# VH-VL binders against MKRN2 opposite strand protein (MKRN2OS), part 8

Target 1, 223 residues: MKRN2 opposite strand protein (MKRN2OS), of Homo sapiens (Human) (h3bpm6)
Amino acid sequence: MHCAEAGKALIKFNHCEKYIYSFSVPQCCPLCQQDLGSRKLEDAPVSIANPFTNGHQEKCSFLLRPTQGTFLREYDGRSDLHVGITNTNGVVYNYSAHGVQRDGEGWEESISIPLLQPNMYGMMEQWDKYLEDFSTSGAWLPHRYEDNHHNCYSYALTFINCVLMAEGRQQLDKGEFTEKYVVPRTRLASKFITLYRAIREHGFYVTDCPQQQAQPPEGGGLC

## First folded at step 1 (VH-VL)

Design d9 (framework fv_rovalpituzumab)
Fold by ESMFold2-Fast, scan of step 1:
Structure d9 (fold): chain C 223 residues (1-223), chain A 125 residues (1-125), chain B 107 residues (1-107)
Amino acid sequence: as target 1 above (223 residues)
Amino acid sequence: QVQLVQSGAEVKKPGASVKVSCKASGYTFTDYAMNWVRQAPGQGLEWMGWINTDTGNPTYADDFKGRVTMTTDTSTSTAYMELRSLRSDDTAVYYCARVGDYLYGSGSYDYFDYWGQGTLVTVSS
Amino acid sequence: EIVMTQSPATLSVSPGERATLSCKASQSVSSYLAWYQQKPGQAPRLLIYDASNRATGIPARFSGSGSGTEFTLTISSLQSEDFAVYYCQQYDNWPYTFGQGTKLEIK
């Protein structure tokens, strides 16, 4: 509630004409070893938001997790992601070769995409029943599972489109949903994972600062 | 120092095609999607579509599907918008615009934080 | 598609006064709303995103508020450079749509 897990918070600050990423502002610059007081930094450090959340605490959301391991520790950027839909009581509904699973654990490090807005009170109230009724249909039995066209993603997207239709909104195909909602979040997650692992291993990560703005031509103080 | 520099004004006949370029600098091109927005003389803004600069996948507004194509060249950090079968009511200033910064927003990124200077396309008989 | 309606079409105000511009969505867009300023012959400039966050370099006199279907842009003490056309834009759903604009003119 009150803090991020130890070692998961990231900050960015400027020193030695570089951007330096770390878990906290160190007492000395890792590049030049000069003492760093908060009052000696020209720009305030910037906090970098953690893109991962405990999916079991997310209501009415689309979740992604690696099929194997966790994002921060094991995910390689290439392996398949498993997806699910949360109800209002911490249960993650997801579709596999074993049928629809209702998980009470295992999604503690997930990318979350909220599916309802605060003003959708009516849908929120009926969400759990709607999701359960959808998930209990014969369309999502174990023997219907197929890797290419009838999988965890098609299960989740079909449900999302049912919600969109019920709210009078346009349905999305797989490409549209993926490009708008999934790709930006997985790209952000990939950058965060790269920074996190480098900082865990080396204590910090460094990048070059952008090019300086061109100075205007010399202005005169005299006529 | 983010800059989006567009190609120059074009005059076309009805039925022709036009291809507008937008050269990006001052940031990593593939980190931000590029949008295209047009504005007819004295009128408001109309969204045409966007392209994912990392994957190359475009998404078009329904009014332009079938006659617009958006592409990118990552080696030159340039986005392109080609509009075919031009009509007189396609006369407009065409803008490229970058999607906003995901890291500092509330999880929203589909506002446009930087715009090109615009390209006037005139379609006349 | 989501229709964005701005009011008034034209607002006549003197320098130093407060201006309040309205933007309404035909359905909820949550807080996924941006405001842009456009001066004659120039590209639009981002002022506000996520309904209330000022963009980099935008003066403190500009503020945004609202959520759902009703949004407001307020300019607390008008400067001469503020006389322009203002557009709201929703980015809750495709296609992204803009309001028709409010022209702010000197009285």
Scores: ipSAE 0.006, ipTM 0.538, lowest interface PAE 10.3, mean pLDDT 83

Design e1 (framework fv_inotuzumab)
Fold by ESMFold2-Fast, scan of step 1:
Structure e1 (fold): chain C 223 residues (1-223), chain A 123 residues (1-123), chain B 112 residues (1-112)
Amino acid sequence: as target 1 above (223 residues)
Amino acid sequence: EVQLVQSGAEVKKPGASVKVSCKASGYTFTSYYIHWVRQAPGQGLEWIGGINPSGGSTTYRRKFQGRVTMTADTSTSTVYMELSSLRSEDTAVYYCARDYDFWSGYEDYFDYWGQGTLVTVSS
Amino acid sequence: DVQVTQSPSSLSASVGDRVTITCRSSQSLVYSEGNTYLSWYLHKPGKAPQLLIYKVSNRDSGVPDRFSGSGSGTDFTLTISSLQPEDFATYYCMQGTHWPYTFGQGTKVEIK
């Protein structure tokens, strides 16, 4: 009941001229062992947002998840990621060797990239039909699946480009989409996973205060 | 205090490989990406790639893919950058640099740098 | 790759001068959370590069207040309000919003 879970933030607080990371502010500083519960911290603790979201709650979005397991528990930073596209009812459309799958669960810990801008109301109304019509074409049958050129990523990107074309926007190739939208988010996710696992293993994580502006001198520091 | 200390200058023949080290101290080694940046004589700074010391995962700039390998030894808090099939245009000062906020994912800049390692490729 | 271009490539100045260096990116550097990852570095031959400014306008600890950064989106400026002898160096901007990281070509500030 007290286990860390996807969607929860990490806490950063300042003590002993260090940044200390944990799932919650501890009773005692892990560096100096002073009681933090009876003392006011100089600065308020800061929450570090979890980069993962429940993909089934994201509408009209491109999702990434590890092919096996979850980002926080099993992902090794090197294994392939599986991708999908959400409809407006929590279903994740994704392409595999079994054809187009329509998942109602399994994407609870995903990286999400919204595909519609607030002013694309017409496309939003037609999204579910457009995605279903796209997904039932002969191009995405099981026997057409090929790891390098006709896979979950090419399925998702082809649909995204169909949406862009319908909205009068420029199509993106794989490199353009990956560099602009995917790489920054997977980079952030990798950093978060590293921090999360370190805290889980050791109970806390410590780093130097990185180049903070020095506090101004104030009344001798005692009063 | 945070410090990155690099190995000494290297002179190599074309076609050889070079392995440069970067020893970290003063912080938790596995918390920060270490990146490699080079500067050829009279030219600007060029990013090569980076490594996550915790998992060993790497990312390389496309032009170095296949020639560069980055590794981390957590027992010695040392990152290595190995560049193979050396060419004369690889002559440069190579720097390791720490990613400021590896843990936050939002603040991306190099806060501490190694002193640099001159690699000279000549016949 | 996001292209980063500095202007000018070099300039000559005297101690006490106000120096302005511009950096332009080919794409917006605003990240999804609203922050902009544009940093400035000072580099002298034979020494390690040094961080001056991060996230457009935040001065690194220990960096003199004569250094300031400004800008938004794709256009950024580093200003040195009153150039000192130790400021004759090459300055680089870098974007960290998009992978791969890209540097400007550098601006050399030379003594007049």
Scores: ipSAE 0.000, ipTM 0.417, lowest interface PAE 16.9, mean pLDDT 82

Design e10 (framework fv_inotuzumab)
Fold by ESMFold2-Fast, scan of step 1:
Structure e10 (fold): chain C 223 residues (1-223), chain A 127 residues (1-127), chain B 112 residues (1-112)
Amino acid sequence: as target 1 above (223 residues)
Amino acid sequence: EVQLVQSGAEVKKPGASVKVSCKASGYSFTDYWIHWVRQAPGQGLEWIGGIYPGDSDTTYAQKFQGRVTMTADTSTSTVYMELSSLRSEDTAVYYCARLYEGYDFWSGYYPDYFDYWGQGTLVTVSS
Amino acid sequence: DVQVTQSPSSLSASVGDRVTITCRSSQSLLHSSGYNYLSWYLHKPGKAPQLLIYLGSNRASGVPDRFSGSGSGTDFTLTISSLQPEDFATYYCMQALQTPYTFGQGTKVEIK
């Protein structure tokens, strides 16, 4: 996991009094064409971590993905994000107008928020059963789906609150969960997407002012 | 190696403004908040506010709201804190500090703390 | 605002002594995540403050093992197991559970 993420990172380095972003340090500066050689940079290059992971490899986690396409290629920053909860076997539980879906694929590029601490062995052992029992409740039947108040997000948050209560923690409302856990990650994701697409198109990105716009997690509604 | 280097000491008259700089190096400047903390003679540390250089988002302590302005110049990796309408009570050593802010579900905003500090800038307000 | 109060305001100690400094907050600093949003800093005249402890009990990189933090909720302790010459300084706790971030008034550790 750590090794795979390192291979997906972007590189930022200084040359020509500019910040240059690329997939790897090039042999020559793209601005001045000077041979960079080995260790000719004044400052060491900085690695920018990839905020996306394969959700099917994440256990007991809250996942976000675009409803259509992938974050890096198709996401426009405004379209709805779909959310789900993983079990211990790579299955993503998510709620839609078709009821609770149990996906074995489709979440290969997701933002992941782990929901268990390493020392929560008891909850880990019961996780799959709790998630399945929760998900087969009459509350999550297809006809109960409603875009604003009974959707993929309320499904996931209600389960998260069941976990928090089981561990003696206080429940979170939608605003609290969104601002503390979702917004910071979607902001990082938006910055990464901007850099990634520019590098992919031009081979590098040069600027000290990365493009950033306020884009709430609900870019029109989740699910 | 992470380093924050501040501008030199300033002497100002009451009613003037002062602008202190903090130049960052050794890390991705636009990915961390830089906050300002001061210490008046014989007093403890007092938080003033902070700025996120990536989008110039700011947060200020209510006591300084209307008198403090923080800005960031990404071309020089430098943060500025400008304090206006200076009074003798503003005489202090002003520090910039990098806020460590990680993200995981259980911590939310990962435990906020200042991992690196500038050397300090003495601002003296005298008449 | 969340207030943090340190005790004592100053203390006199000798090299090799065990030193204990207490920090009390007006509100619980225990977040729903189970972490305490309290950090400790060492400050010497003419130098920048230095991080010692974060999350109530975690020692910062490069900080000697003689420093330890403990406590939860509203009551926290910084302990120096065997005071060294370089440890004569002023110590501050800080809460970061919510803005405005607030510091204790400081504890000055002086040579006896």
Scores: ipSAE 0.005, ipTM 0.443, lowest interface PAE 10.9, mean pLDDT 83

Design e11 (from e8 with heavy chain S99T Y101E E102Y G103Y S104G Y105S Y106G L107S F109L; framework fv_inotuzumab)
Fold by ESMFold2-Fast, scan of step 1:
Structure e11 (fold): chain C 223 residues (1-223), chain A 122 residues (1-122), chain B 112 residues (1-112)
Amino acid sequence: as target 1 above (223 residues)
Amino acid sequence: EVQLVQSGAEVKKPGASVKVSCKASGYSFTDYWIHWVRQAPGQGLEWIGGIYPGDSDTTYAQKFQGRVTMTADTSTSTVYMELSSLRSEDTAVYYCARTDEYYGSGSYLDYWGQGTLVTVSS
Amino acid sequence: DVQVTQSPSSLSASVGDRVTITCRSSQSLLHSSGYNYLSWYLHKPGKAPQLLIYLGSNRASGVPDRFSGSGSGTDFTLTISSLQPEDFATYYCMQALQTPYTFGQGTKVEIK
């Protein structure tokens, strides 16, 4: 497969001993103004995939979105994220002070974590029923909602653990799930948002390619 | 089917560097840590470090800090481990291995590459 | 660093024997979640290591029922209830509670 055209991907290339990020390779280097079309780059540009997906097109997945606005435009990096679980028909189940909501829209820019492993293929056939049955429980009524201990995250994680238990697998506590699955993805998303906004505002973003002291025994390093 | 396929055997002189590759297939490459483990002749298994290809975050054992560099190329789903300033004691079979996706950070190594023999001799 | 010690370093056994290998950690591997961050691997010369047991007691997919893991905190055991010809190998435990990951020194199971 050649370069993907999917979404608003970013590219990273090196020139002038710098890493340059942009939506596409420009005709001229923004730092030295030299033509890049006829002068070969040192290495091929690297594509940086958009970490956000339309959650309504993701099946059997854990989704994160900002409570207000979208990641790329409005998210401030500090406000709480809202989470949900997708069924196989584009509906996002999520728990709020209004009880379990079944959203057909609003999650078009989400971080997605797939919940089915290849060895859990049979679970997909039962997924929508399990999710609906779980969600109609008296535990998830509006008056049970608590910001700290009985919220969108505990709803989603409890369901995930029900699935894991049904498949004979180890359950996850909040710290385990967050550290392994949520933190790496939000870290990638934060980096992407920073790059995206800078490129959108200035046309490109530049980082230094740090060079360590070039001593073979002690190791040197470039980007 | 999950597969990790490593590059072939290497013979190096003391002081040289070696770069071993590990090509992943059959799963989402950017969602799993890849770790490196070695076994010297007559010795046990020794953890070197790991890399998360999604953001190139790395963690290295102190013994190898300053000599090892791990990198990931998402366009080819390949992880590299480069070890510099080689000594005869670095002669070993080097394995790449994936952590499980659904369990907490660093829980266990579920799929392994076939191994790459690196021989360091003068 | 968390140190992991296996015992014995080697043992001789016959097909059909019950084999027990132990693993002791310098610190508790029991996380506040209730999971023990210890796994067991089978290794044969010329082959890659193979996962047998994860999180203390869970058998990996495809691993025969004769293999079982038990223990909690600092003391763990791998048991093979009835040794088969393909089980003559070196066994390793590994802790993953914190980096660096550390392996036991290995236990070689040899034919008598």
Scores: ipSAE 0.000, ipTM 0.421, lowest interface PAE 15.9, mean pLDDT 82

Design e12 (from e8 with heavy chain S99G D100W Y101D E102Y G103E S104I Y105S Y106G L107Y; framework fv_inotuzumab)
Fold by ESMFold2-Fast, scan of step 1:
Structure e12 (fold): chain C 223 residues (1-223), chain A 122 residues (1-122), chain B 112 residues (1-112)
Amino acid sequence: as target 1 above (223 residues)
Amino acid sequence: EVQLVQSGAEVKKPGASVKVSCKASGYSFTDYWIHWVRQAPGQGLEWIGGIYPGDSDTTYAQKFQGRVTMTADTSTSTVYMELSSLRSEDTAVYYCARGWDYEISGYYFDYWGQGTLVTVSS
Amino acid sequence: DVQVTQSPSSLSASVGDRVTITCRSSQSLLHSSGYNYLSWYLHKPGKAPQLLIYLGSNRASGVPDRFSGSGSGTDFTLTISSLQPEDFATYYCMQALQTPYTFGQGTKVEIK
């Protein structure tokens, strides 16, 4: 839509024993067409937060974005994600076959993972220097790029581990970092994208309210 | 650009201590480990330990624990290795080397000092 | 401690020869990150050691392309595709998976 607010948050409300998702509470229920006053809703509407942020406004963070297009519009759920690390001045450092790029734009719709704890003020003061010095190393030249083991993710994770070691914390391998920090956020993002696109396409999205103690049939085929 | 310059040769008696310096230039001194490696005559390379100048954290090989002390002076970008209770078998060329370049949980020594010969004899 | 063993201890070769040196570790040097914590160094008497290969297979800056590293886990190889006069030296592998860091005993490449 042309409305800037359409992508910021979603509204979930209950009516007709269904969860109804939309950009705002409509005047009438899309299922039964009944007028929606406070006494007609089963419970209060809930806001579902947008999991995406402008990465250029996030300091000292690990960012994820689709390699082509944006999460809400073009991402297909299957294509690889590109990752980067922000400095304190809105620049996103990222590694590709073209070497280390320093982007001032292009990460306006990103998943952000803050890398500094609230009390790590000393590291924040050194962050931009550490990141620049790390990024100018011969290890991250274009000819060293390799899709499986020397890529945008290994670049970012290597820097994160340098920061962890400097702060006296244990290093994380790819599996540990991915499972703890990346996977929960990408799962949330995928659900949000599904809801957003359905609402954009049809005006609303409907699901059944969860029921107590519903068990799948033994040996039955399931979705 | 990156250089590690070590102090000159030393001759010591058994039981004495020696302090070798390694002056770094051309990079951020507090962002890399400095390791010490020695080579005794006719023998291979042997790792002694390392220091991270950013917080003076040290790691020493068990063989040298209690006899070696590594320190860093950030105002002069200089690392020192002091080895005490010297024995004749400590006669060796001692090298400083820069480590922890930017790899995940990996160390390698990309730049080395020229070496300092320490001779222990009566 | 992690032990690393090189073979051969010495070899004789002529300029233009293909030279292969192996390094075997007592335990896997492959970290969960996908990197092998093994590096190779060239050492000549009277000079400082020089880094040739880091993390198993990556050639250090300024090192000629005739030098290559391969292998994973416990078995690693340094290959010199066409030996040059300046390559007659002693070569060392080093593991840095855990402290104490340990070097192989060295392989001396001598003129035939």
Scores: ipSAE 0.000, ipTM 0.406, lowest interface PAE 18.2, mean pLDDT 82

Design e2 (framework fv_inotuzumab)
Fold by ESMFold2-Fast, scan of step 1:
Structure e2 (fold): chain C 223 residues (1-223), chain A 122 residues (1-122), chain B 112 residues (1-112)
Amino acid sequence: as target 1 above (223 residues)
Amino acid sequence: EVQLVQSGAEVKKPGASVKVSCKASGYTFTSYYIHWVRQAPGQGLEWIGGINPSGGSTTYAQKFQGRVTMTADTSTSTVYMELSSLRSEDTAVYYCARGEYYDSSGYDFDYWGQGTLVTVSS
Amino acid sequence: DVQVTQSPSSLSASVGDRVTITCRSSQSLVYSEGNTYLSWYLHKPGKAPQLLIYKVSNRDSGVPDRFSGSGSGTDFTLTISSLQPEDFATYYCMQGTHWPYTFGQGTKVEIK
């Protein structure tokens, strides 16, 4: 209510031999009601990074967002995710049944995967032109869209592989890219969403130890 | 360009309250904690507390518990620190500083306000 | 509270000198996750403090490479390899591992 949820972090601290998750250390322990004044915590609280970023501020990145709604509020863990590629000016290129779209808004709460490595420095200067030239190809016209094999994900992955080829690097298939880059981040996001919603509803979330944390929600399909 | 701009110097009498502001710009206001640190004349830096601008949750050092209140106004990207029941020993320069929301920055303060001198006369 | 002690409280140096400042904590600053949250700040009269080093040895962006941090557990050092005119200032270490966050008392680097 106050501000965009994409920027909201969580913290984890220990008290009463439990791990307690909240938006900030409360003045009293929710389990034992003892004053937590900072002197009462043996270990410093750990900040749990928000896995979501404003995609329009991410350069040369692969973005994921729910097709409808936002990750923190509406995403149910099962609905399809939509993907896109950012240029250097805050525009998100993405492919749908209406062709390639160039969004200046709507990706404010996204999972971001940087696509340029330090040794790809030269590609940054060519990125916007390469992405625009790729995106105006006849391959990505509306009539070519097909849910299973010619969709937002294949659009993004094909561009990524064109960049990898141009830099003399090994191409990745869908399974390789998904397993290496997408799954770890969606797994982290699912855990964060579960914690965030519990804290929002109850003010805090408790677990016995890191190994006993709740299972993440099942993931949705990628367009 | 990240900036934290604080309100001007204050002179207060013992027993009064002071409210110092810290206006943030150049980043997403709700993505980072804001902390308050003070320095009394001839002394070192002392941590007072921090606030999560997203939701307004606060943590205060025990020494200041019951006398300090921190609030955030997201419409103006401004954090406030109010210190009540002022004493002569509260005379200090008060700083706001940006803390972490993302693990990559660690538990450190990367940007600081210019400071606000609060003088408590007695 | 975790006590953080700096040594020395002040030192005199000339431009070009190598300067070392030590910071010791009353208990280990290694958090249970394995990270060590010790940072160093530069403070000049009339200006805000400035972050130099975070997590023991990581230089903040824009900080000259003459500044370096090292150490582990309870014993940490800030080194300035070749002191420049703009480096005459007070330096503070801070531990962020244990609540409340605590600062060292400061080390004033004065012109000789």
Scores: ipSAE 0.000, ipTM 0.389, lowest interface PAE 23.9, mean pLDDT 83

Design e3 (framework fv_inotuzumab)
Fold by ESMFold2-Fast, scan of step 1:
Structure e3 (fold): chain C 223 residues (1-223), chain A 121 residues (1-121), chain B 112 residues (1-112)
Amino acid sequence: as target 1 above (223 residues)
Amino acid sequence: EVQLVQSGAEVKKPGASVKVSCKASGYTFTSYYIHWVRQAPGQGLEWIGGINPSGGSTTYAQKFQGRVTMTADTSTSTVYMELSSLRSEDTAVYYCARDLGEYSYGDFDYWGQGTLVTVSS
Amino acid sequence: DVQVTQSPSSLSASVGDRVTITCRSSQSLVYSEGNTYLSWYLHKPGKAPQLLIYKVSNRDSGVPDRFSGSGSGTDFTLTISSLQPEDFATYYCMQGTHWPYTFGQGTKVEIK
C-alpha cells in the first residue's frame, strides 16, 4: 500500500523500529499499515537533499552528467561522466570530439559545483567573456580531442585554473580537484540514486533502526 | 535460458488459503523484481503486487492488501504468493512475471505458465 | 489509481490488414526523468501473456517488425502493419509509471 506519490524530494522517518525512506510521509505505515496522519510521529521526518540540479540554472559552475541518459534512471555508477562549465545565461560549455559545444539544453539533471567564491566579485562580471575567449582557442578544436589527456575534464580544469591564476590563487591538479570537489558529491549522488530507485519501484525503502541498550543491572560481587 | 515455472492447479473451498510458487532459473534471481498478475474467467489482466527477491520488500494493490502475502526464498530461487480468505471471485489463472530488467518498471518480459486456482464449494 | 482505457474493445480484421489499437491514460505517463512506461502485451487463451512493446516504442527481443508502438503523454497506439494468422489475439496496454501498475481492459482482434 502506498498512500502518497511524491516528486524528487526524499524523506526519512521512523516507524516500527525502522528507518523508512519515501517521497513523502504516507498516510499509512507501509510495514504495519497504521494511520500516520491522525497523530504526530515520535521524531520529525528528515529531508534528504536532492544532489541534482538543473545545470542550466546554475551560474559559473562545474557540472557533471552521465554521457548517456540521466543519473536517476540510466547511470550505472561506473560509466564515464561528461563535464561542463556554465556561463551566466544558462549555456553549458563542454568539450568533445566535435570541439567545444555550447548547450542550451541537456543538463537538466546535473551535479553542480559552484566555482566563484564570495570575494571574486569582479570575475562574475567578466566570466562569460573569459569563458568564450578561452573556448575559442586553437587548443580546443575537434582534432585536438584525446580521450585520456585532452578531453572534457582537462578542458574544464584548465579553465578553472586560468580563473584561479587570474585571482592570484593556487592551481589544482586533476587529483586534487577530483578528491576535494568531485568525489564527495558523486558519493552522495550514488547513495541518493540507490534510495530513489528503490522508492520509485516500491514506494518506500526500509533500513534497520538501532535499538537503545539498557544500562547494566546494579553490579555487585566479591572478587 | 530464462524460465519461470509455477506450481500446479489448486481447488479450494471458500475461506481457505492458497499458496502458489514460481521457481526462477537462467538468471541472477536477486537482480529482478517478480510480479503477480491474475485473470478471472472472461475478465482482463489484473496486477496483484510485486516483490524484490533481494531483501523481500513487497508492494500490493489496495484491493488485495490484508489478504495477500508474497515471499522469496533465495536458496531455491522461488517466489511465493499466498492469498487468504478465498472467495468464488478469486477463481482465476495466476501468473508470475519478471520485470524486464535494468531501468525498466512494469515491463514484464518473462512469464510463468500460469496456475489455475478454482474456488468452489 | 491511474485508469488505462483501450479502444476499440474488439475488432474484426483479415490477414494482411493494418490494425490500430489505442490506449489512453487518465494521467500523463511521463516520469520525472523523461521516460514513459507504457507496454503492450499479446494474450491467447491457455497461454501466458507475451511482451510486444516496452517504453512506448521499443520492440522486445524476437518481436516481428510489423508491430510498432507510438504516442506520448496520455495517448498511445499499437500498430500491426500487416496482420498475420498468429496475430489474432487479445492485446493489452499497461502503465508502469505510476504505482500501482494498471492494465487496459483489452482489445480482441478477431477473424472477419
Scores: ipSAE 0.000, ipTM 0.391, lowest interface PAE 23.1, mean pLDDT 83

